# Designs tried in a protein design chat: VH-VL binders against o46895. Part 19

Target 1, 223 residues: o46895
Amino acid sequence: MGSNKIKNLVQYEIQDFVSLNKMDTKSHDSLNLNVSKKSRYLLHRVLTNQLINNRSGNACTKTRSEVEGGGKKPWKQKGTGNARAGSSNSPLWKGGGVTFGPKPRTFSNKTNKKERLLALTTALYLKSNNTKVINLDNLDFTNLKTRDLVIKCSNLIENYKKDQKILFVAEPTASGLWRYVKNISNVDLIYTTGLDLKKILQAHHIIFTCKALNDVKEVFNEQ

## First folded at step 6 (VH-VL)

Design i5 (framework fv_izeltabart)
Fold by ESMFold2-Fast, scan of step 6:
Structure i5 (fold): chain C 223 residues (1-223), chain A 122 residues (1-122), chain B 111 residues (1-111)
Amino acid sequence: as target 1 above (223 residues)
Amino acid sequence: EVQLVESGGGLVKPGGSLRLSCAASGFTFSDYYMHWVRQAPGKGLEWVGEIYSSGSDTDYNEKFKSRFTISLDNSKNTLYLQMGSLRAEDTAVYYCARDLWEGLPYDYFDYWGQGTTVTVSS
Amino acid sequence: DIVMTQSPDSLAVSLGERATISCKASQSVDYSGSSYMNWYQQKPGQPPKLLIYDASNRATGIPARFSGSGSGTDFTLTISSLEPEDFATYYCQQSYDWPYTFGQGTKLEIK
């Protein structure tokens, strides 16, 4: 029945983050996203193969020496993606370690780059109705407070609830944005150099910067 | 100290079979994909295939997947390449190489063995 | 398959001079802001040695005179001041998709 993927054009309105009005210089942009016909299967497989050292909302932050065996992490010493179940001294397994539903999978097959790319574009398409694009050029960082960022996000997102997860996707040069985002428990940030399938799928709302959208467009145009 | 030592190469007739070994020391396979890469005399490098420590995650260059099988023995810390239906064009030096898998955006072969020579001739 | 093409096939350079080797991929090897492009050095009778990964990152123990640059389909390896131990064959390699493929090699020779 034809190709294993379908191209879908997604259109975004670009809003100024400060005023929430349409940008005068460039009011719209779009992405051509490849979407898998077997999206559930692909997403489940790629997601179960994702291995991320990620506790503060950033992609893996290992130094080069740690990557090449300099810094031994517990999961690396054990040679598995899962903690060994059987510690009699663990409070997690002693009366409080019952898990409900399917057993979590942390790592399985090494998926190829094309499959990971197709999974990312499929995920972004599935989240397209909950994705906003913003321009940060008018934002005054010298007077920005965490509370101000939260208020702006709640005004930008229709039907936003405080317990919903927001994921910012920014260009690498916007690393300073993390200084504000890290203090908000329901807001996370990833860079275009470290797109994360799990974070994209778990987000209730996604906010791209204009530059991040252009970076992503270049990455996805290879197919 | 990381070491990869290949063995098992030799002279074999067309249609024959040969098993290559790669003994690893200084690390465990659990964090790495292991690869076989070959180089014909006076030619460039050609990727044969890969395996992850579980043994269930293998991938091959389509050229070899019907004739070659990659396996490993975690208890012996040894990687294998079983080669069948050998042809003259399979004559090459065979290297094993390691590739760190940690969810990083990069795949590269950071350590290579010294190679073992396979010659297929009548 | 992704075809990797190097230029030149051979290059003669004097000690202390700069050497530049080019590598072209038949399609983009960029993904999520990274370039899945590596460089290896091989001396006669020895295995390849990793020099550069992700287009521009030097591997552990590799001298600062080695640098990589480029993105998409066009990449370069530069040796800023050639030393005697640098005479070898250099290979580019894409790790973007299976099968992993190498360039044909560039032989660096004393001028």
Scores: ipSAE 0.007, ipTM 0.429, lowest interface PAE 13.6, mean pLDDT 76

Design i6 (framework fv_izeltabart)
Fold by ESMFold2-Fast, scan of step 6:
Structure i6 (fold): chain C 223 residues (1-223), chain A 125 residues (1-125), chain B 111 residues (1-111)
Amino acid sequence: as target 1 above (223 residues)
Amino acid sequence: EVQLVESGGGLVKPGGSLRLSCAASGFTFSDYYMHWVRQAPGKGLEWVGEIYSSGSDTDYNEKFKSRFTISLDNSKNTLYLQMGSLRAEDTAVYYCARESYTFEDLFPYDYFDYWGQGTTVTVSS
Amino acid sequence: DIVMTQSPDSLAVSLGERATISCKASQSVDYSGSSYMNWYQQKPGQPPKLLIYDASNRATGIPARFSGSGSGTDFTLTISSLEPEDFATYYCQQSYDWPYTFGQGTKLEIK
């Protein structure tokens, strides 16, 4: 009868962009996240299952290892991007480090929706110290330069280094945001309809839009 | 700088009890699985058990499960090994060790990256 | 329990020569493409020190002369050219399943 998860309240500082040349205002919002007591085990299972399912799909996307080695294991490309993806300065194992539960004793190729959702909320909790929320609702996107938005957002990150990965999480209706990030190295964008455990865990910094934060509150209320 | 310092070892008679402590500095236990590993004189390494920060996520080598209990105090950043019903064969150096993982290439690799200096337990009549 | 068996129990090698140590697991320690197998070095009166993790990855600060290889049940630690500080006992360890188990150790001695 024991519970395998704990609810944790995370508080986010919201940066309100009136314009890129105006003083930012701050407010706060919170998110209750279910966190697995066996986080290492759960995250490992969900992530490896995601990678296996991507492999078996074959049609459109292969893992980098499959492209480079015809089905070689992903970790065999450790020289490529590992300094950018998982340096020792990464919050994954330093101050806010991610710990996964016990090693899997038996391999399972299948994870259910509830496990995947719990893994996402666990990952976001473990990344909470490296997560910022921005309000772009009052920002005029006409005549905005791509560089200006990313520079302003990176200035909100303490101790930011240019080789660190930034992941933007936006609402699906913000498809226009892609034009501001697509040509920038080390910056990626996902939508709340396609939350990606791998991208969340690989990111050094996560930036949510206010609307995206509200979307994930609704999604996480399902668990 | 990461450091693990064990204490509480000593001489104890068969059937006795002893509590070992491991004080951590340079990191917090909430981020890591912590382990106890022992080594009998002139012998190899033997895993005793592990704990993760909530105290309810513990696993033991079955050899020790009924006699030993691992616990931690997050507020003191201190790990404990409570040993009961001690036998002569429990004579060993006891190490606490931190289990780290890396998420390079998306796979957790579990290994002991830091060890304490060890504390000696001698069980004799 | 997964039994880890090292060979040889001891090895006498001259300075500058190659040393090879084997470790065999009683069952596969591979999971989802990773090998849950590590190597440690221990000198008398000191705690073990991590050398190799995930069968072949060298830990931070470990000299290039140390290398690990293998998968499944058969693993090897190689020291390409022995230096004085390398004379120690070496242990393999599986982290695939509980209880975590170590090999019996291989003592590397000067010839």
Scores: ipSAE 0.006, ipTM 0.456, lowest interface PAE 11.0, mean pLDDT 75

Design i7 (framework fv_izeltabart)
Fold by ESMFold2-Fast, scan of step 6:
Structure i7 (fold): chain C 223 residues (1-223), chain A 124 residues (1-124), chain B 111 residues (1-111)
Amino acid sequence: as target 1 above (223 residues)
Amino acid sequence: EVQLVESGGGLVKPGGSLRLSCAASGFTFSDYYMHWVRQAPGKGLEWVGEIYSSGSDTDYNEKFKSRFTISLDNSKNTLYLQMGSLRAEDTAVYYCAREWSLEYLGPYDYFDYWGQGTTVTVSS
Amino acid sequence: DIVMTQSPDSLAVSLGERATISCKASQSVDYSGSSYMNWYQQKPGQPPKLLIYDASNRATGIPARFSGSGSGTDFTLTISSLEPEDFATYYCQQSYDWPYTFGQGTKLEIK
């Protein structure tokens, strides 16, 4: 119902992470993202299924709010607190994403690969204004300190605030990055082999490596 | 503090054109869908259309699609509604409204902030 | 288009009493555990104000006396004990599909 297909080209300017200098005008890359009005339903479905799988597959101890599925904390009253921040009190926690009604409940939890890819392209498109692309070719991991990474991130992002969530998206071979980000509370890292819809949507800023962007482009622009 | 302030309303003759503006402060458009909603005197609310600033994606109520255009100026943090071929039935208060974006967990499909509205009167 | 029908068109209630207003959608507005249905309050000369989203969730700053319920096609807004500031027009709205549509409104008047 009511969906129209929209072809969207997102252009990224590439910056060298070591020098933080913008690359010249020839150092641009782009993603061709297929987004439609129905993408919201697909985002909802994929995200809801991810939340269900995260609770059942990775849960060590379930809290009351996780078991109840309502997403509201016991201490958080309706109309109290910040509902606009990346809150777990979302419609997606209600009913765990299962479609109610005559259909078998198991069918409502299924998400095929094409739907997942469309949801991811939609999320990246919606985050495009908050996405930076960096070149890591000149980065010397041997002499890098965690503090240096934090300083570079704050200088890379215009009007950066310390409490904002930063998500790095890197190619799998950049596993060395994890050592530097794992102890920074507002910085997270995902690899192109494990794109995480929830983390993408909750990030205030997304930083792609050039190689990660190329990995994503091969999948999303050609399929 | 989030504020939306509409302007540009007024008296216009049938067949005329008018451009409405909605200036936002306390947030940037980049992560939100922005909407226009109208209300005729003594009547209910009617959705006009939406735009997402990051992608400039627009969608309209079919009733208005041929006559109205929604656009953004991100440098001025301002939303516009260009109205053409105006009719008496277009007489209404026009509101801009913000829809929670997918930037936060979940699809929040509701209008959390509205402007004060600007009045358009189509009369000879 | 999804048609939203409210009842009654107007309701006279005394201070401290319970008020209940209904909203019916021409088709289900439920998807994947959520009801794409919202309630707004509007006073003369003012813009609408969000009260309830996703059928039953109270928006930030909204008093506990306001509650929403329902699913599928049938929804209810309840004010448990009317205060003077609650006399206004109330609108339901579906965000299930485009175009977004609103009910015709229910005017709450002092008896």
Scores: ipSAE 0.007, ipTM 0.475, lowest interface PAE 10.5, mean pLDDT 74

Design q1 (framework fv_pimurutamab)
Fold by ESMFold2-Fast, scan of step 6:
Structure q1 (fold): chain C 223 residues (1-223), chain A 124 residues (1-124), chain B 107 residues (1-107)
Amino acid sequence: as target 1 above (223 residues)
Amino acid sequence: EVQLVESGGGLVQPGGSLRLSCAASGFTFSDYYMHWVRQAPGKGLEWLGDIYSGGDTDYGNEFTSRFTISRDNAKNSLYLQMNSLRAEDTAVYYCARESFTLWDLGPYDAFDIWGQGTMVTVSS
Amino acid sequence: EIVLTQSPATLSLSPGERATLSCRASQSVSSYLAWYQQKPGQAPRLLIKDASNRATGIPARFSGSGSGTDFTLTISSLEPEDFAVYYCQQYDDWPYTFGGGTKVEIK
């Protein structure tokens, strides 16, 4: 017996897309997320194992946990209390570049399912102030131009900068959404069947569909 | 108060062995990588090795055969076992905590807390 | 291993003067470089991390700059307590390495 985690309730306002030019915020949803008390260490451990497992062989490749393919550091959020508390005086960038603790220096083959799940819920909690939820069920896609969706969604983000990374999280049945996000260099899309800790941590902003939010409630065993 | 206190230094004969200890207080010891760094008289700092919470260790190339780092998280203690000591191992030995913040990037970081050091003299 | 070269080995200055210390890496360390101050008989003290970020409690006269292979520590106006040895350290890749140090001494 013992507990290395706490449960935190996150509230989301759902932005309902009635059309590209009309949005309504009349609904709400929530997630109960388990957050690790050793969040820095856990996130780093799980991410390091993900990076090791994604590579061929046992090469001593330069390992940089948060910086993907980059010789350039993303700008950092150095404040701890106010930044994590959602203070309005936090630097503009709130959602990108969440860092985590030291990695084991020796090879570790695998992170168990429980640790991976806890890392994902912890990361989503840390990104909660930079997470939006949208409802696309009422949107007519018949005459929608591919880049219009991303442009309208970016308008939901306060202080958005054009170079900031946006991660869309959608249900697997929404595979057609890929056509609306592909070829946009600062935008990525993942499905709830393939949640990716690295992509979540590297995103400046996260946008869930309503159905994706419901899918992760099932995955996380939340009500 | 965050503090590291080394002990176990002293005079040892060439070829001998010695075990250093580092007592940690004021922070959650098991959350941090811990390091050993040495400094020969009048010389610079030299990294010896590190250990993560679960016990896995890494060493600088010249130390892998003679030095062993271990830790006891229940006792908030870090250890350095030194074997086959040579005159060139004469140095002050420091334990150090690797900095760890939510907003820093990369798997490695600087050392934000250091012990006072313990002197090891290898001489006949 | 990444080799760090500090220059000069010794810097002789008077109180009130500006000190500029150099650290060069044999390969890119991005901005994963720290500076430490060591006074006689004391353990090293972290001054700067991530090339330019002052550690808690460090006076504003200390500043760091640089990226890649070339880094500089600047002390804008030397106080008596600043006469010490300064070390750079990289943490971009294993193994961790330190520079040879620059001694800042009174002229």
Scores: ipSAE 0.000, ipTM 0.443, lowest interface PAE 12.9, mean pLDDT 76

Design q10 (framework fv_pimurutamab)
Fold by ESMFold2-Fast, scan of step 6:
Structure q10 (fold): chain C 223 residues (1-223), chain A 121 residues (1-121), chain B 107 residues (1-107)
Amino acid sequence: as target 1 above (223 residues)
Amino acid sequence: EVQLVESGGGLVQPGGSLRLSCAASGFTFSDYYMHWVRQAPGKGLEWLGDIYSGGDTDYGNEFTSRFTISRDNAKNSLYLQMNSLRAEDTAVYYCARDLWEGLPYDAFDIWGQGTMVTVSS
Amino acid sequence: EIVLTQSPATLSLSPGERATLSCRASQSVSSYLAWYQQKPGQAPRLLIKDASNRATGIPARFSGSGSGTDFTLTISSLEPEDFAVYYCQQYDDWPYTFGGGTKVEIK
């Protein structure tokens, strides 16, 4: 590490989800992200280890997301193992996306926490042009419909294409948000306690809540 | 429609060299990992290597010193340079596209028709 | 490298019969296994990926099952065009490897 990383400041414009028809806001927040100088190698190595760990689970072991109230949606495979429309052919994946490195010659099952955190911050930096931050403080969830959420999200995204993958990153206390995204095939939700490199890299668009962005600042200060 | 067409196969003497080409059409070639796979007469499939859209390559261990994979995204073309050919390299050579979605590995959904390389005196 | 063993090497059946083909891996490949069909003089054709997901245009009579080290391809009722060689392939780890193939032929 040390000389193998550069710290970059990324600035985000905060959009109020209720008043989303306005293009400009003066609210801003920033995130300092450590970026690996060997990003392709690091991302490939950490992702490969994550995939090996995901594949090695036994049938009786429940993931944290399978615990009652865990927050990860247990839907049928959507966006992975079904229609691959827009994945490698996505203009956003090609234009501002991550350059995926060469395949590893031998799989390593060992990555340390610092490597994993550096890979996450590197991926978020590479996805920064496709990342939006929304303020949900004024949103009434009791009368929100799934269709309304999808429409507002598509309005946040320049040149949004059908079948593009959208990843929400929310604070753990926003468990109510899961109710609205669980039945949408191209939308996934993760919490700041369970950041997922594969989901971040596969997402065409990432939408953070303001509170999730603040949680992530705390997590990244640990590297 | 999506298509891959190999060319450049033929008869070559032991110790000789040959370059195979694979022409892609009907899809955005630069978005995909591409592979070379061979099949000796009456035998099974053997993976030779792959190439990422940016040019990075991986080979099966025995092929690194004699075979080189390259691509030209502007021409929608994939190449296999074969050097120091041996009788056991006699095979049909296929190019194939993988279903890459940002993951390291995936299955091959589109294959070319193959081109026959015969190494004999 | 991961070795894939297919059995039987040859399966002799009549049209209308069920075909069951086995593929065993030397170590776990989770569900990252594909099945291909190859007819004489032709390139392989993808049938099944991720152990059980049919590729586009593949008839419903083809089905895949299994996970870990043991995988099965089933053809519920053989049509004349199904007599071919079938290969399994793993894409869990480098290098990519294929099974030795199972030839399905007319009895």
Scores: ipSAE 0.006, ipTM 0.453, lowest interface PAE 11.6, mean pLDDT 76

Design q11 (framework fv_pimurutamab)
Fold by ESMFold2-Fast, scan of step 6:
Structure q11 (fold): chain C 223 residues (1-223), chain A 123 residues (1-123), chain B 107 residues (1-107)
Amino acid sequence: as target 1 above (223 residues)
Amino acid sequence: EVQLVESGGGLVQPGGSLRLSCAASGFTFSDYYMHWVRQAPGKGLEWLGDIYSGGDTDYGNEFTSRFTISRDNAKNSLYLQMNSLRAEDTAVYYCAREWSLEYLGPYDAFDIWGQGTMVTVSS
Amino acid sequence: EIVLTQSPATLSLSPGERATLSCRASQSVSSYLAWYQQKPGQAPRLLIKDASNRATGIPARFSGSGSGTDFTLTISSLEPEDFAVYYCQQYDDWPYTFGGGTKVEIK
């Protein structure tokens, strides 16, 4: 029937580094996100298409056993917070792991740009309670060790556990941030030019830079 | 052996209520969306609604006020509560499973169906 | 909602003949279309999913084709057990909908 989406305003407190060891809220910002009325369906559709397209990144000739057995679960076992094992009512909000039924499936359908953008905005809305925004403009990197950035940012997260996945989202010009995350196993970094639905959904916590938040506003206003 | 078995059907008078059950066995119930589909005698299949493993439901518009879908993953059971029944609700009611990524939603055909349970609404 | 129109309503054929069943959608369902077989007194049985992928245990004589709005189920050579009602179903958008069915009956 009618409209397939609804707009929701999300408010963010921007955390500024006053010094290497102190953060404070100096400003606020907001993001107006289109949310699919059939979010689980849309997210499944777009993610499934992404998983099919990403399969070409590690081209390994399948053995007979992998062909016969389906090869259905190798990469999907990396997730934690598996809803199958627990009483979770909404794994989307917590970035839970991926669970697959006994039957493997092959998808060949394509998603369009508007569907992809709607899926991204829907996922960000569902993760909004686990999303923080930081301003790195006043941070002195000269005295910052590679692991310190993640440690300081994780202090913004209530009840953070070391095995929880953190996803940083930064502007493309912040390529130097990779140095501070690359050697930490539960931390990943994406840029606003390469927003990744799978990584967003798998993250327990998302940390945007202030400039990245501004970048995505511009992109989402175009949908 | 993968099975779905419906129960709870029978004869009810117009305005009455019934609760149908669907018992699942032989698979990990929580990996699947569950659906209710009905079929009036000599007619086609009609989708009623579904339920995600976590409890979120969708219904066909005409059923939202009278029918409620629920599930109990610990008991591997699916339920359909039917209220204010009408003669036109007379049908065989089937449960069916749909494979999906557990937290992302449905996107598949119904590979396993129950045998169906007959609901007759008549005075 | 997406309306699925199946044709013909009834197809009268003899064993060994080819059956061709049509399903047309009121709007694109991409490839998110399944075919089910139903015999009297029995539940529907999945034959084809994603327009063209045979379900486990389904004989090779059954094939599906099409995308968007026009879909076909073909039975290359009818066996006695194939005389049944066939339904198409879309799972591209809610509500999920079924076609009205095509009855394949013996002459």
Scores: ipSAE 0.005, ipTM 0.438, lowest interface PAE 11.0, mean pLDDT 77

Design q12 (framework fv_pimurutamab)
Fold by ESMFold2-Fast, scan of step 6:
Structure q12 (fold): chain C 223 residues (1-223), chain A 125 residues (1-125), chain B 107 residues (1-107)
Amino acid sequence: as target 1 above (223 residues)
Amino acid sequence: EVQLVESGGGLVQPGGSLRLSCAASGFTFSDYYMHWVRQAPGKGLEWLGDIYSGGDTDYGNEFTSRFTISRDNAKNSLYLQMNSLRAEDTAVYYCARESPLEWLYDLGYDAFDIWGQGTMVTVSS
Amino acid sequence: EIVLTQSPATLSLSPGERATLSCRASQSVSSYLAWYQQKPGQAPRLLIKDASNRATGIPARFSGSGSGTDFTLTISSLEPEDFAVYYCQQYDDWPYTFGGGTKVEIK
């Protein structure tokens, strides 16, 4: 019988900052990523269960039209690299305050850690052509303005447009990086301890720190 | 062979209820968003609602209070429960499959590539 | 919701002639627009998706074009089986909406 997954080798060029305005490729790294043969099914399954299991805190971030009209789906438009979120604002859904729908246990038991991990590696493989890796070890943060990091990193992206979403993936010890992204509307930051399938799929471009790439390699138990 | 077959339509009096079924075959039913679309005699197409593989639903317009969409993935079946029916609900009801995305990271909305033959619901006194 | 307006409501043509059908959206739907063919007593059939991509098994005489708010379905040379009602549909934003239809009838 065939495996439900296939391994694909992805190679990354590590971009090092020579100065604030100059980058050079000095090293390479690679990942062997498991890709699901049923990618769409797995991604839908993991993404939907992630969205269903999110706390009610999501409700306070809804737009007024989403709260009042129930007319706007939480789904993202295709062509922006965004993941389909499902109909999480349905009034018949458990999270809608109506006591209807499957038990909480049904949703929490639909995906396990192994399936979630396979979904993450599948998503990263699908985004591999839009993924860059940077080494921040030689960057002088002392004179770096809050928006400069994103601007300089965006120069690695051919034909980058300001309205495109960039997701930074950093090691947990790089908590100070949030200062450089938090006020930029189309930029988000996640840590390797909290990889987020929805954010990965919604990003037009992904930028890993070199250390985050190493963390991911260790988490996935792949080389 | 990929196909959808609706059943359960018929004549019902105003205020009545009907449950429509849609039987899917020839594809992995659980991988697809499914939709209900209706068409009144001599009129155009109107989207009613959809359902994700996991059971999460969305409804158009005024349908949320009277119509309920559900599915049974083990039986490859989609359902539409219609309550408090009105004369203006008279229509042919179609089930439809949302087409597969070519690039899986783009999980947005898509067109309907497979339709059932439709089942007629007549609400008349 | 996004309103789709199809014109003309009825198009009377002979076999061999070119048919040009219009669909206009009340706001931009980018290229997230599909065309369906419906014959009397039958279900709709997907013809074109993403404004210009023919569905599997659809003859080359059918072509779609446009983006944003203005879309066109063209049938280069009408065959007898092409006389039907054609609907456009947008899937850029919820809820899914359809145009009112264009009936292509034999003259």
Scores: ipSAE 0.006, ipTM 0.436, lowest interface PAE 11.2, mean pLDDT 76

Design q13 (framework fv_pimurutamab)
Fold by ESMFold2-Fast, scan of step 6:
Structure q13 (fold): chain C 223 residues (1-223), chain A 121 residues (1-121), chain B 107 residues (1-107)
Amino acid sequence: as target 1 above (223 residues)
Amino acid sequence: EVQLVESGGGLVQPGGSLRLSCAASGFTFSDYYMHWVRQAPGKGLEWLGDIYSGGDTDYGNEFTSRFTISRDNAKNSLYLQMNSLRAEDTAVYYCAREFLEDLGPYAFDIWGQGTMVTVSS
Amino acid sequence: EIVLTQSPATLSLSPGERATLSCRASQSVSSYLAWYQQKPGQAPRLLIKDASNRATGIPARFSGSGSGTDFTLTISSLEPEDFAVYYCQQYDDWPYTFGGGTKVEIK
């Protein structure tokens, strides 16, 4: 058969701070992301093998559509948190010797590195329309209040709602960024050395630093 | 050795319900996607839907509201719950296994013999 | 939904003749195409997977070819047991779809 994955080029506008209260597009960058042809299967398996349940995540896809490189096949993501009818709330399984929730150990629960990388790139592709990239090189942190970074970055998001989850992805050397996101509801931070599939899938919006985008290019080039 | 056996078909009145079963043997059932396919008398094959090992389902558009696929991995069994049946649902219903190789999609290598569902007044 | 069109609807041939069956997709399915044989009163049987790979136990007279949108099933020399209905199926995208079938019958 042909390949079980396809490469898709994702374009990003890099937002730079013009001042403490203003950002605009200064440059562009791109990622070549490998996307699984069986995204629902792969994502569910990788999440389950990490002992992570994702029954109410934003990455609920009704059909498992393949994305082809030569043609624009939109991957539909719906804001319905409900699992598909009959999949997560099937009452027939609760009395049938298999409880819903815990998965029987009828095959290997080990996920290899290639599967994890493919799951991560697939998830980032599915979230690409909800992903922004910011350049922090010109930001003066001595004049920035702790909650201001999140407030300013949320202004980049069209139709942002306060109850939506924002995930920041930063380079490991940006350890000081944690002070600007900690204790803020619905905001989390991960580093490129610890990409987390559950957090990526559960995020309504993802914000990369420019340097984090460059870091993930190196990680994903292993595919 | 490897086989799928459907049961539960029969005659049902329009508006009625039926639950079909598919019993798997000779392989590790929980490692495979399972599918339901139907065929009306003298007509072609029509895909109804599938179910992943963990329970996630997909359906053809016409079947979303009336048909529910489920499975019990401990019993090596696949089910199709059919509600609000119509005359046009009269068909032989097959269960089929999707051969799993790597992460790619695959053809149906094992089929059951089918069970006949007749919806008539 | 990807539509598969099989042609001809019916092939009337004699034993020993070559049969060529066509399956065309409304959009590319890469090589994710299978061929099945169905005899009256029986379940479908997988013949060819991934456009060109014979399934286990399938005689060498059956061969598949094609990619993208145009696929062919060839039976090089028909045996009596080969008179049946043949279906193509794509599994590149959900929902999975089948062609309308080609009946190969005795002349």
Scores: ipSAE 0.000, ipTM 0.435, lowest interface PAE 13.4, mean pLDDT 76

